# Designs tried in a protein design chat: VHH binders against q9y6x5. Part 21

Target 1, 379 residues: q9y6x5
Amino acid sequence: LPPKLLLVSFDGFRADYLKNYEFPHLQNFIKEGVLVEHVKNVFITKTFPNHYSIVTGLYEESHGIVANSMYDAVTKKHFSDSNDKDPFWWNEAVPIWVTNQLQENRSSAAAMWPGTDVPIHDTISSYFMNYNSSVSFEERLNNITMWLNNSNPPVTFATLYWEEPDASGHKYGPEDKENMSRVLKKIDDLIGDLVQRLKMLGLWENLNVIITSDHGMTQCSQDRLINLDSCIDHSYYTLIDLSPVAAILPKINRTEVYNKLKNCSPHMNVYLKEDIPNRFYYQHNDRIQPIILVADEGWTIVLNESSQKLGDHGYDNSLPSMHPFLAAHGPAFHKGYKHSTINIVDIYPMMCHILGLKPHPNNGTFGHTKCLLVDQWCI

## First folded at step 15 (VHH)

Design yh9
Fold by OpenDDE, look of step 15:
Structure yh9 (fold): chain B 379 residues (1-379), chain A 119 residues (1-119)
Amino acid sequence: as target 1 above (379 residues)
Amino acid sequence: EVQLVESGGGVVQPGRSLRLSCAASGFTVSSNWMSWVRQAPGKGLEWIGDIYYGGSRFYNPSLKSLVTISRDDSTNTLYLQMNSLRAEDTAIYYCAKGKDYESIAFDIWGKGTLVTVSS
């Protein structure tokens, strides 16, 4: 039988939560599998971009999902979480579920993973749920496990997405121990539900399962605000994305806009598109706007009427607070092995290897994950 | 003492609804996966449904439309709501606690409560 892989994402699960809170179910999962303690995600550290990087192995500039909110100047199209169904935004890359599904005797399934309810390269997952945040974990779990167990052709790759602890992180801030303890306990219990269901169906021993996240969360405060209206008139630019990385589309001369913003705050870096640091791999795409503003960790870029969060993400991808973790279990993985760090783009070539798929060109390094796999040499 | 005690059974007419309760002592219901099973006269045990740690529920497909499992953490009680009862639903109903992750077995059982559906 072909190998099977379930990829699970708990949105906004910061890596150090594992050190600061108790996760009996997840720890048991890890004990019988592998753990990568820190995963360096891609810049910007937002939900849509990073989830697409996981399944493509590409930096944001390459796969074309460069933010949760995007604008294309040529077509005048907008992308947002409420407007993400146009294949135009996704077709600059080929996600792994498409690659998988195009193979003989294989199909893919998805429970609300970003991009899975969109036909990409004229291919949509054989089984999928339209995104709806109101749908319970139970229903998502039921559908995924049903598809994994009863589909023909068999589902060999599946994705499962859950919005916590991200939503709560935004609401309470990651430093709220009382509320976050409650939230994280619930997450651990859901992991328990997942594992238990797989065991009950007899899938556990033969299914490879990856549990990971797209980004972490940093504490924000009303005392750490950058008000753009204090630096530049709103009529001089269009805001495409706001915080903590603002995408600026000038309505006047770009240089003039830049000059008005460059000294706006000591806690914000202002970049012309061509001057964006190379380490971000965030330059070579038309969907990246002419000017980007990058707030320091914990600082929020605001306009006069902007809503504020107690936690946020999207900051520099080198910040530990932005890093998620990766745990995995199954026939492909060792037991009781811990690894310090990988890049989030490294997950794609690993998954391709597990599934016996030829990977598309990507930015991942298979060598970074060799030690996790039983069929590879680890030095 | 570790125990489960079912209640709420009795004689009901066809088409009626009934809610069974299972009170747990000595352990926390929400920290375990719990199950409802039944045994009709002259038949073997039939699985009704489960509720897991995070509250996810799974049901016997043949009964899914007629049953709902829930729990109350404050009272440490498991519930089985049954609707549109039929004569064939006559059985002793048991609640049970799952043993652990590795086992499909139960380590704690209630004594059961009899439900009789008759006109």
Scores: ipSAE 0.905, ipTM 0.959, lowest interface PAE 0.4, mean pLDDT 96
Fold by OpenDDE, fold request of step 16:
Structure yh9 (fold): chain B 379 residues (1-379), chain A 119 residues (1-119)
Amino acid sequence: as target 1 above (379 residues)
Amino acid sequence: EVQLVESGGGVVQPGRSLRLSCAASGFTVSSNWMSWVRQAPGKGLEWIGDIYYGGSRFYNPSLKSLVTISRDDSTNTLYLQMNSLRAEDTAIYYCAKGKDYESIAFDIWGKGTLVTVSS
């Protein structure tokens, strides 16, 4: 049988949740498969960018989804969670479901994964759900498993996305043990639902399943705020994205705007676009604005009218609090193997290998995942 | 003692609704895969539906529009709501607990409750 792969994302699942809370279902999943304890994601550590990096193997500057909110100065278009369906934003890269979809006798399926309800390079998944956060996990699971089981041509690549524990992390903060324990238990139970459903349909033994996330979550506080209004008049710039990485489009001279912001807070680094640190791989795209503000971990950039979250993400991708995990099970993977760390862009060449796809040029390193795979020599 | 006890069965007229209960003892319903199964007179066992750990439910396609499975964690009870009952729905209804992750089997069964649909 041709190899099949299901990629599952639980948004905002911080890696260290695994050691601080109990996950009996996920632990069983890991026991029979592999675990990567920490996945270093891409900067900025936000939902849309990192999900697209997983499926393209590219840094954000290369695939063009550089934030959850974007502005293109040439076309004057805006990107946001409520306005994400224009192929213009996605077409700077080719995601794996498109590559798979274009192969003979293969099809792709998707349940709510970012970008999957958009025709990219004039190709859309054979099966997909329009994004709707109100749709239950049950319905998403039912559709994905139905497509994996009964489609012709067969679905060989599928994605499943769920919004938790990100939403709850924002609401309660990751350090709220009581509320997060409840939330994470629910997540583990949903993993149980997934595994049980796959077993009931006879898919479990032959399906490769990856469970991962796009980013972690850090604790925020009312005591750690950076008010931009105290440093610069709002009339001098357009805010494209706010916290913890603000994207600033000056309405006056860029240097003047920069000078007003550069010493705004000791807990915020201010960069001209050309001075953004190379390690972020966040410079070579026109969608990155002329000035970027990067708050320190746990600090929130606010305007006077802004509300406060108790948890947030988007910070420096070297911070452990921003890192998700990766677990996997299936014919392609070892059993009972744990690995310390990989880069999030490494997932793409691994998935391509599993599916027998030729990868597009990417920033991942296949060598980083060889030890997870049964058909590779690990040295 | 580990057991399941079904209740709520009886004689009902066609078109009526009925809710069956399954009270669990010795284990937690919400921590297990649970199922409803029925057996009509002279027929084999028929799967009705499942409820999994996180609450996801799956039904027999032939019965999906007529049944709803739910559970109450506070009372550790499984429910089967049946609507628009027909004569062909006459059967003994069983609740069952799934065994483990390694096998697709049930390890605990109730004794069943009889539902008779008759005009």
Scores: ipSAE 0.917, ipTM 0.964, lowest interface PAE 0.4, mean pLDDT 96
Fold by ESMFold2, fold request of step 16:
Structure yh9 (fold): chain B 379 residues (1-379), chain A 119 residues (1-119)
Amino acid sequence: as target 1 above (379 residues)
Amino acid sequence: EVQLVESGGGVVQPGRSLRLSCAASGFTVSSNWMSWVRQAPGKGLEWIGDIYYGGSRFYNPSLKSLVTISRDDSTNTLYLQMNSLRAEDTAIYYCAKGKDYESIAFDIWGKGTLVTVSS
């Protein structure tokens, strides 16, 4: 009887939403399982990088998905959320679903998790959906639960991804209590649907379920803009990514570009690649550009004054506003236990332990998650 | 008083469509998981489908292409749309409320509405 695990992400679910809004279904899930109140994610605090960090246990510099927009100077390839299918970008690491389905008598399933529709190391999830944001949660849930319930060889690792509350967080900003309350109520109802379906299929008692997220969200404002065009001519650089961490490829001498940018705003830090703070673990990959600009929380780097987001993420990963949560339920987990914090890279070795997989080299620390697990001595 | 009242039944010709309504009183439909169930003459109960808290819907595989469940939260009403009706669809149709989030049982049933597929 192999252990089974469902990994669920609700994108952009800031940890303190749990304290500031009502989640009856999620609270029931937590009450019968475990909660990690804050997960310290990886820099930059963007969607593709952090989802890949969860499933590889690696910092972004090590797994190679260093942003939602990337450029490789050797191959001249570009990566974006609309151009993400080239395995070239993903092949610097081995995600857990690949490792899982290499085991005898096991398969993996995926409903929209970033990277699961890409043949990474010539291997794609045994059952998967091609990414399409218009596919309803109902359809994703139906597919993933059918695969968990009816597959041979059995699906032992499954992923489920949903775009909210991230999409609404960008649209309204996290401080819009009226709209975010409505959005988060809908999310909680979908968690209720997930749990109800697992119960109806007889999976609930014997399936391990992790509900987590990749990052949080901070409020933006028209009063907090950094106009890059006021500091430097476009002709001096190629812009690979804009905000809140701009990736700058100089077209002229790198020091000249740096000098034009370093005093552009007191609300932006400008780093040469070798000067990026060590605590970011964001230096040792060719996809990280020679100069990065890191806006302060809530500040937006723009090319013209008319561009504005209402909520954003990608900022310094020490910021509590960038942190998601983790909740889990199932036979591997304690009941009613709360834990203050883990690193997002710690999720991978914990999942490998639950599934009986040998983890690839990674940056996670199994000891950080031992107290969540029934088979481990916590003290 | 907590109750469910089905309506919209009657005699309908084969191949036609019919929409049943289920009006709920004393509780909020969207705060519960809800179901449609039918009972043909002289037969046991047959599950048609469910709608959950967030609107996710799941159907009896044998009926999936023939039925659609929907919910109007503003009127606190559950619907069953049935298409391409057949003689074997003759039954009393019930809506039911799930007992709670811990159980897969029903605790409140409507009185039912009779659908007869015949000329």
Scores: ipSAE 0.632, ipTM 0.873, lowest interface PAE 1.5, mean pLDDT 93

## First folded at step 16 (VHH)

Design ha186
Fold by OpenDDE, look of step 19:
Structure ha186 (fold): chain B 379 residues (1-379), chain A 118 residues (1-118)
Amino acid sequence: as target 1 above (379 residues)
Amino acid sequence: EVQLVESGGGVVQPGRSLRLSCAASGFTVSSNWMSWVRQAPGKGLEWIGDIYYGGSRFYNPSLKSLVTISRDDSTNTLYLQMNSLRAEDTAIYYCAKGKDYEIAFDIWGKGTLVTVSS
């Protein structure tokens, strides 16, 4: 039987939540599998970019999803969470579910994972749900497990996505112990639901399951705001993305715009596109705007309106608060092994290995995940 | 101390609705996998549906349109709503607590009899 893999994402699950809150179901999952304590995600640390990095193994500049909000100056197209269905945005890379379906006697399934309801390279997941945040976890779980269990050709790769604890993190802030405890308990219970359902269907022993996230969450405050309107007139630029990484499209001379912004706040770095630090791997794409503003951790870039978010993400990907975790269970993984850190792009070559797929060129390093796998040497 | 107690059973006419209750003591319903099962006269046990830790519910496909499982955390009670009852729905209805991460039950109620008759 071909190997099977279920990739699960709980959006905005910060790695250190595992240390600060109780997760009996997830801990049981980890006990019988493996844990990577910290996953260094890609810059910017946003939902669409990082989820696409997981399934492509590419930095954002390479796969082309460089933010949740994008603008292409040539085609005049806009990308947003409410406008993400144009294959134009996704076709700069080949996600793993497309690669999987190009194999004989294999199909892919997806429940709400970013990009899975879009035909990419003229290929869409054999089974998928159109994104709808109102659809319950139960329904998503039911569909994904049904497809894993009953499909022909068999589903060998599946994705499952859930919007929490991200939404709550934004609302309450990650430091709200009372509210976040409640939210994280619910998440743990949903993990319990997942495991139990897989067992009930007889899938658990043969299915590889990865539970991970795209990014963490940092505490924000009304006392830590950067108002761009105090530095530059709105008529001088178009805002493509706002916070905590603003993408600026100048309407006047770029240098003039840059000069107006460069000293706007001591808690914000302003970069011309060509001066963006190499470590971000966030330069070589036309979708990256001419000027990028990067707020310090916990600072929010605003215009005239104050931010209502008590938590946010998208900051420097070296910040621990931005890092998610990875846990995995199944025949491909060891039991009771913990690993300190990997890069989020490393997940792709690992998944390809597990599924017996030839990976497309990617930025991941298979060697970083060898210790997680039973068929590899861990040196 | 640890027990499940079903209630709400009785004689009902075909086409009617009935809600069964299962009161738990000694453990928390919302923290466990709970199930409804029934046994008709002369037949084996039939699974009706489950409610898991996070509230996910799964039903027997043959009964899905006719049943709804819910729980009240404040009263630590499990419920089974049944609609459009038929004669073939006559059975003893049991609630059960599942074992964590196992396909087994460790606690059963004594059951409540539901008789659907004209």
Scores: ipSAE 0.809, ipTM 0.924, lowest interface PAE 0.5, mean pLDDT 95
Fold by ESMFold2, look of step 19:
Structure ha186 (fold): chain B 379 residues (1-379), chain A 118 residues (1-118)
Amino acid sequence: as target 1 above (379 residues)
Amino acid sequence: EVQLVESGGGVVQPGRSLRLSCAASGFTVSSNWMSWVRQAPGKGLEWIGDIYYGGSRFYNPSLKSLVTISRDDSTNTLYLQMNSLRAEDTAIYYCAKGKDYEIAFDIWGKGTLVTVSS
């Protein structure tokens, strides 16, 4: 039987939600499989970059999706979450579904994972749904399980993306226990739907399933705003991305723009591109702008208006509030094993191993995930 | 006492619609996965569809355009809406409670008879 893998993301699922809320369905999933309590994601801790890091094993500077809003100075192209379909943006890396479906007698399926509706290296997922946030979890689950069970050549790698708890985390903030309890209970019920359906279809015992996320969420406040208009005139720069990591393209001498910004707030670090800390692995791509501004946790960079969000992410990837979790179940994984941490880029080489794929060059370390796998010598 | 009680059956003219109810006691419908199943006279059990914990629904492909499963948490009740009924839809209709993470049912109702005749 060829090895099969389903990769599931619940966007914005902060690792400590597992300890602070009840998840009976997810807890049963973990009990029969493995848990990684903290996944250290990549900087910046945004949705598009981190989902692409999971499936490429690359830092953002290496895969080229460096933010949710980008500008390429050579081609003058713009990228945003509403303008994300140009393969130009995605072609600096080869995601795992492309490698998978180019193998003999294999195909890939996708229910809205970022990039799966784009022809990357002239190759689009064999089965996919065009992104549409109005499509229910029920429909996504029905399509992905139907493809896993009925496709020729067989679907050996599948992805499933869901927008919660990220959407609600932005709307209510992660500290709103009443609303977040309701949201997280619903997500746990959907995990129950996933597991029950896989069992009903006879897939559960022979399908490897990873449930993970791209980042966490931190509480924001109207008391924690950084007003750029108080420090610098709009006319001196072009704003490529705003908060919590602002991307600044100077219109005048870049040292002059830097000097106007460096003392703007004690709650914001200002970096020339060459001075971005090495630990971010966020320097060596033309899409990274000459100046970035990195807000402290819970602070919001604004131009002249209040923020509509009560929660946000994108901050320094050393912050525990930015870290998701990973849980997994299937024939490749141990049962009842807990692991403290991995790097998000480590997921890719592990998935390649499970699927018998040769990984492209990447930043992950297979050794970091060996203890999760039954076929590996742990020590 | 853990029970499922179906109701709403009876004689219905072809082409009409009918809604069946399944009242649950001793457990919460939305905390479980639930099914509708029917048995025509002299025939085996035929699966109609399921509704899962988070509200995801799956139907027998031959019935998908004719039926809708729903639930009402305030009344702890499962529903089966049936449309465009035909004589071959004459059956005893059962609701059932699934066992968590298994392909089996642990509680069945006694059923409600639906007769489709002119």
Scores: ipSAE 0.664, ipTM 0.890, lowest interface PAE 1.5, mean pLDDT 94

Design uh13
Fold by OpenDDE, look of step 17:
Structure uh13 (fold): chain B 379 residues (1-379), chain A 121 residues (1-121)
Amino acid sequence: as target 1 above (379 residues)
Amino acid sequence: EVQLVESGGGVVQPGRSLRLSCAASGFTFSRYAMHWVRQAPGKGLEWIGNIYEDDSTYYNPSLKSLVTISRDDSTNTLYLQMNSLRAEDTAIYYCARHIWGEARTSAFDYWGKGTLVTVSS
């Protein structure tokens, strides 16, 4: 039988939560599997871009999902969470579930993972749920496990997405120990439910499971705001994305807009598109706007308003607060092994290896995950 | 203070049309994309559609043929035209202001109090 893999994402699960809070179910999961303590995600450190990087192995400039909010100046199309179903945005890459389905006697399933409810390269997941925040984790889990267990052709790759602890991180801030403890306990309980469900269905021993996240969360404050309206008139540009990385589409000369913004705040770097640091791999895509603003960690860019968020993400991907973790369990993985760091794009070639898929060209390095795998030699 | 106030709701018969309005104040309306969402009794929030600053519109595919969103920046008003109303369109309808950069969380930072639309014979 072909190998099976379930990829689970808890949105906004910062890596150091594992050190600062108790996760008895997740720790048991890790004890019987592997842990990567820190995963360096892609810039910008947002939900849609990083989830697509996980399943493509590509930097954002390459797969084309460069933000949660995008604008294409040529077609004049907009992208957002509410209007994310146009294949136009996703077709610059081939996600792993499409690759998987193109194989003989294989199918893919998805519970609300970004892009899975969209026909990409004229292929949509064999089984999927439209995104609905009102659908419980249990229902999502039930559908995923049903598909894994009863589908023909068999589901060999599945994704499961959950919105926490991201939503709560935004609301309470990651430093709110009381509220975040409650939220993270619920997450751990959900992991317990996942494991229990898999055991009950007889899937636990044969299913490879990856539990990961797309990004972390940093503490924000009303005392750390950058007001763009103090620096430039709104008539001079169109805002495509705001915080902590603002995407600026000038309505006047780009240089003039740049000059008005370059000294707006000591806590914000302003880049012309061609001057974006190479380490971000965030330059070579038309969907990246002519000017981007990058706020320092914990600073929020606003339009002459206060911010209601006490936590946020999207900052420099070198910041530990932006980093998620990766845990895995199953026949492909060692037991009781911990690894310090990988890049988020490294997950894709690993998953392809596990599933016996030929990977598309990607930015991942298979060598970074060899130590996690039982069939590989670890140096 | 940012305020959104929906109006135009009420009881209507099936097959009828209704236009809802949302009056915005306390911010530069023309700078923001705006959304319509609804909540039927006992159901979760359903996204209807949005309109961007450049008047481009996007709709829920399930509702696209039945709704039209428009805006008047000169009066800071958002509109939702609904045609051929059905019983299942009974809900509280909300206008909401777009927030940039959010995904799979609250995509809106401000909401109105909503206006009730009841479709009944």
Scores: ipSAE 0.784, ipTM 0.904, lowest interface PAE 0.7, mean pLDDT 95
Fold by OpenDDE, fold request of step 21:
Structure uh13 (fold): chain B 379 residues (1-379), chain A 121 residues (1-121)
Amino acid sequence: as target 1 above (379 residues)
Amino acid sequence: EVQLVESGGGVVQPGRSLRLSCAASGFTFSRYAMHWVRQAPGKGLEWIGNIYEDDSTYYNPSLKSLVTISRDDSTNTLYLQMNSLRAEDTAIYYCARHIWGEARTSAFDYWGKGTLVTVSS
């Protein structure tokens, strides 16, 4: 039988939550599998970009999902959470579920993973749920496990997405121990439900399961604000994205806009597109705007009339607060092994290996995950 | 203080048209994208469409043929034109202000109190 893989994401699960809170179900999962303590995600550290990096192995500049809010100056199209269904935005890369269906006589399934309800390169997941935040985890899990168990051709790759603890992190801030404890307890219970469901269906021993996340969360405060309206008049630019990485589309000369912003705050770096640091791999895409502003950790870029959050993400991807974790269990993985760090783009070639797929060109390094796999030599 | 006030709702017969308005105040309306959403009795929130600061519009594919969103920046007003109304269009309709950079969370930071539209023969 062909190998099967279930990829699960809990949005905004910061890596150090594992050290600071109790997760009896997740810890049991880890005990019988592997843990990567820190996953260095891609810049910017936002939801759509990082989820697409996981399933493509590409930096954001390469797969074209460069933010949660995007604008393409050539076509004059806009992208956001509410209007994410245009294949135009996704077609610059080939996600693994498409590869899985095209390379083999296999099916893919998806529950709410970004991009899975969109035809990409004229191919859509064999089974999928349209995104709906009101759908319970249980219903998502039931659909995924049904498809894994009863599909023809068989589902060999599946994704499952859940919105927490990201939403709560934004609302309460990651430093709110009381509220975050409650939220994280619920997540651990969901992991328990997942494991129980797989065992009940006889899938647990043969299914490879990866539990991961796209980014972490940092504490924000009313005392750490950068007000753009204090530095530049709103008539001089269009705002494409705001915080913590602002995307600026000048309405006047770019240099003039840059000069007005360059000294706006000591807690914000201002870059012309061509001067964005190479380490971000965030330059070579037309969807990246002419000027970007990058706030320091914990600082929020605001407008005069903007709302406030107590937690946020999107900051420098080298910051530990932005890093998620990865845990895995199944025939492909060792038992009781812990690894320090990998890059988020490394997940793609690993998944391709597990599924026996030929990976598309990607930025991942298969060598970084060899120690997690039973069939590989670990140096 | 940011305020959004919807108006124009009421009881209407099937097949008729209705135009809703949303009056915005307390912020620079022209630099924000705006959304219309609705909630039918016993159902979840449904996204109708939005309009960007450059007047680009996007719609829920299930509703696109029946609705038109427009804006007047000079009066800080958002509009929703609905045609050929059906019983299933009965709902509370809300206008909401867009926030940048959100995904799979609340993409709106401010809402109106809503206006009730009842489609009944």
Scores: ipSAE 0.904, ipTM 0.956, lowest interface PAE 0.5, mean pLDDT 96
Fold by OpenDDE, fold request of step 21:
Structure uh13 (fold): chain B 379 residues (1-379), chain A 121 residues (1-121)
Amino acid sequence: as target 1 above (379 residues)
Amino acid sequence: EVQLVESGGGVVQPGRSLRLSCAASGFTFSRYAMHWVRQAPGKGLEWIGNIYEDDSTYYNPSLKSLVTISRDDSTNTLYLQMNSLRAEDTAIYYCARHIWGEARTSAFDYWGKGTLVTVSS
């Protein structure tokens, strides 16, 4: 039988939550599988970009999902959570579910993973759920497992997405131990439900399962605000994205806009597009705006009339607070093995290997994940 | 204080048209994208569409042919034109202010109180 893989994402699950909170179900999952303690995600550390990086192995500049809010100056199109279904935004890359589905005797399934309800390169997942936040985890899980078990051609790759603990992290902040404990307990319970369901269906032993996340969460505060309106008049630019990485589209001379912003705050770096640090791999895409502002960890870029959150993400991808984890279980993975770090783009070539797919050109390094896999030599 | 106030709702017969308004105050209206959403009885929130600062519009594909969103920045007003109304369009309609950079969470930071539209023969 062809290998099967289920990729699960709990949005905004910071890596160090595993050290600071109790996860009996997840720990059991890890005990019988593998753990990567820290996954270095891609810059910017936002939901749509990082989820697409997981399934493409590409930096954001390469796969074209460069933010949750985007603007293309040539076509004058906008991208946001509410209008994310235009293939225009996704077609700069080929996600793994498309690659998988185009193979003979294989199909893909998805429960609300970003991009899965969009025809990418004229291919949409054989089975998918339109995104609806009101749909329970149980229903998503039921659909995914049904498809994994009963589909013809068989579903060999599936994705499952859940919005927590990200939403709660924004609301409470990651330092709220009381509320976050409650939230994270629920997440662990959902993992328990997942494992139980797989066991009940007889899938547990033969299905490869990856549980991961797209980013972490940092604590924000009313005491750490950067007000752009104090530095520049709103008539001089269009705001494409705000915090913690603002995307600025100048309405006047770019240099003038830059000069107004460059000293706006000691806790914010201002970059012309060509001066964005190479380590971010966030330069070579037309969807990246002429000026970006990058707030320091825990600082929030605001407008006079903007709302605030107690937690946020999107910061420098080198920050531990932005890093998620990866756990995996199944025939392809060792048991009881822990690994320190990988890059989030490394997940793609690993998944391709597991599924026997030829990967598209990507930025991942398969060698970084060899120690997780039973059929590979670990150096 | 940011305020959004919807108006124009009421009881209408099927096939009729209705234009809703949203009066915005307490912020620079022209710099924000604005959204319309609705909630029918017993159902979840449904996104109708939005309009950006540059007047570009996006719509729910299920409603695209029936709705038009526009804005008047000089009066800080958002509009929703609905045509060929059906019973299924009965809902509370809300205008909401766009929030940048959100995904799969709250796409809006401020909402109005809503206006009720009842389509009944």
Scores: ipSAE 0.906, ipTM 0.957, lowest interface PAE 0.5, mean pLDDT 96

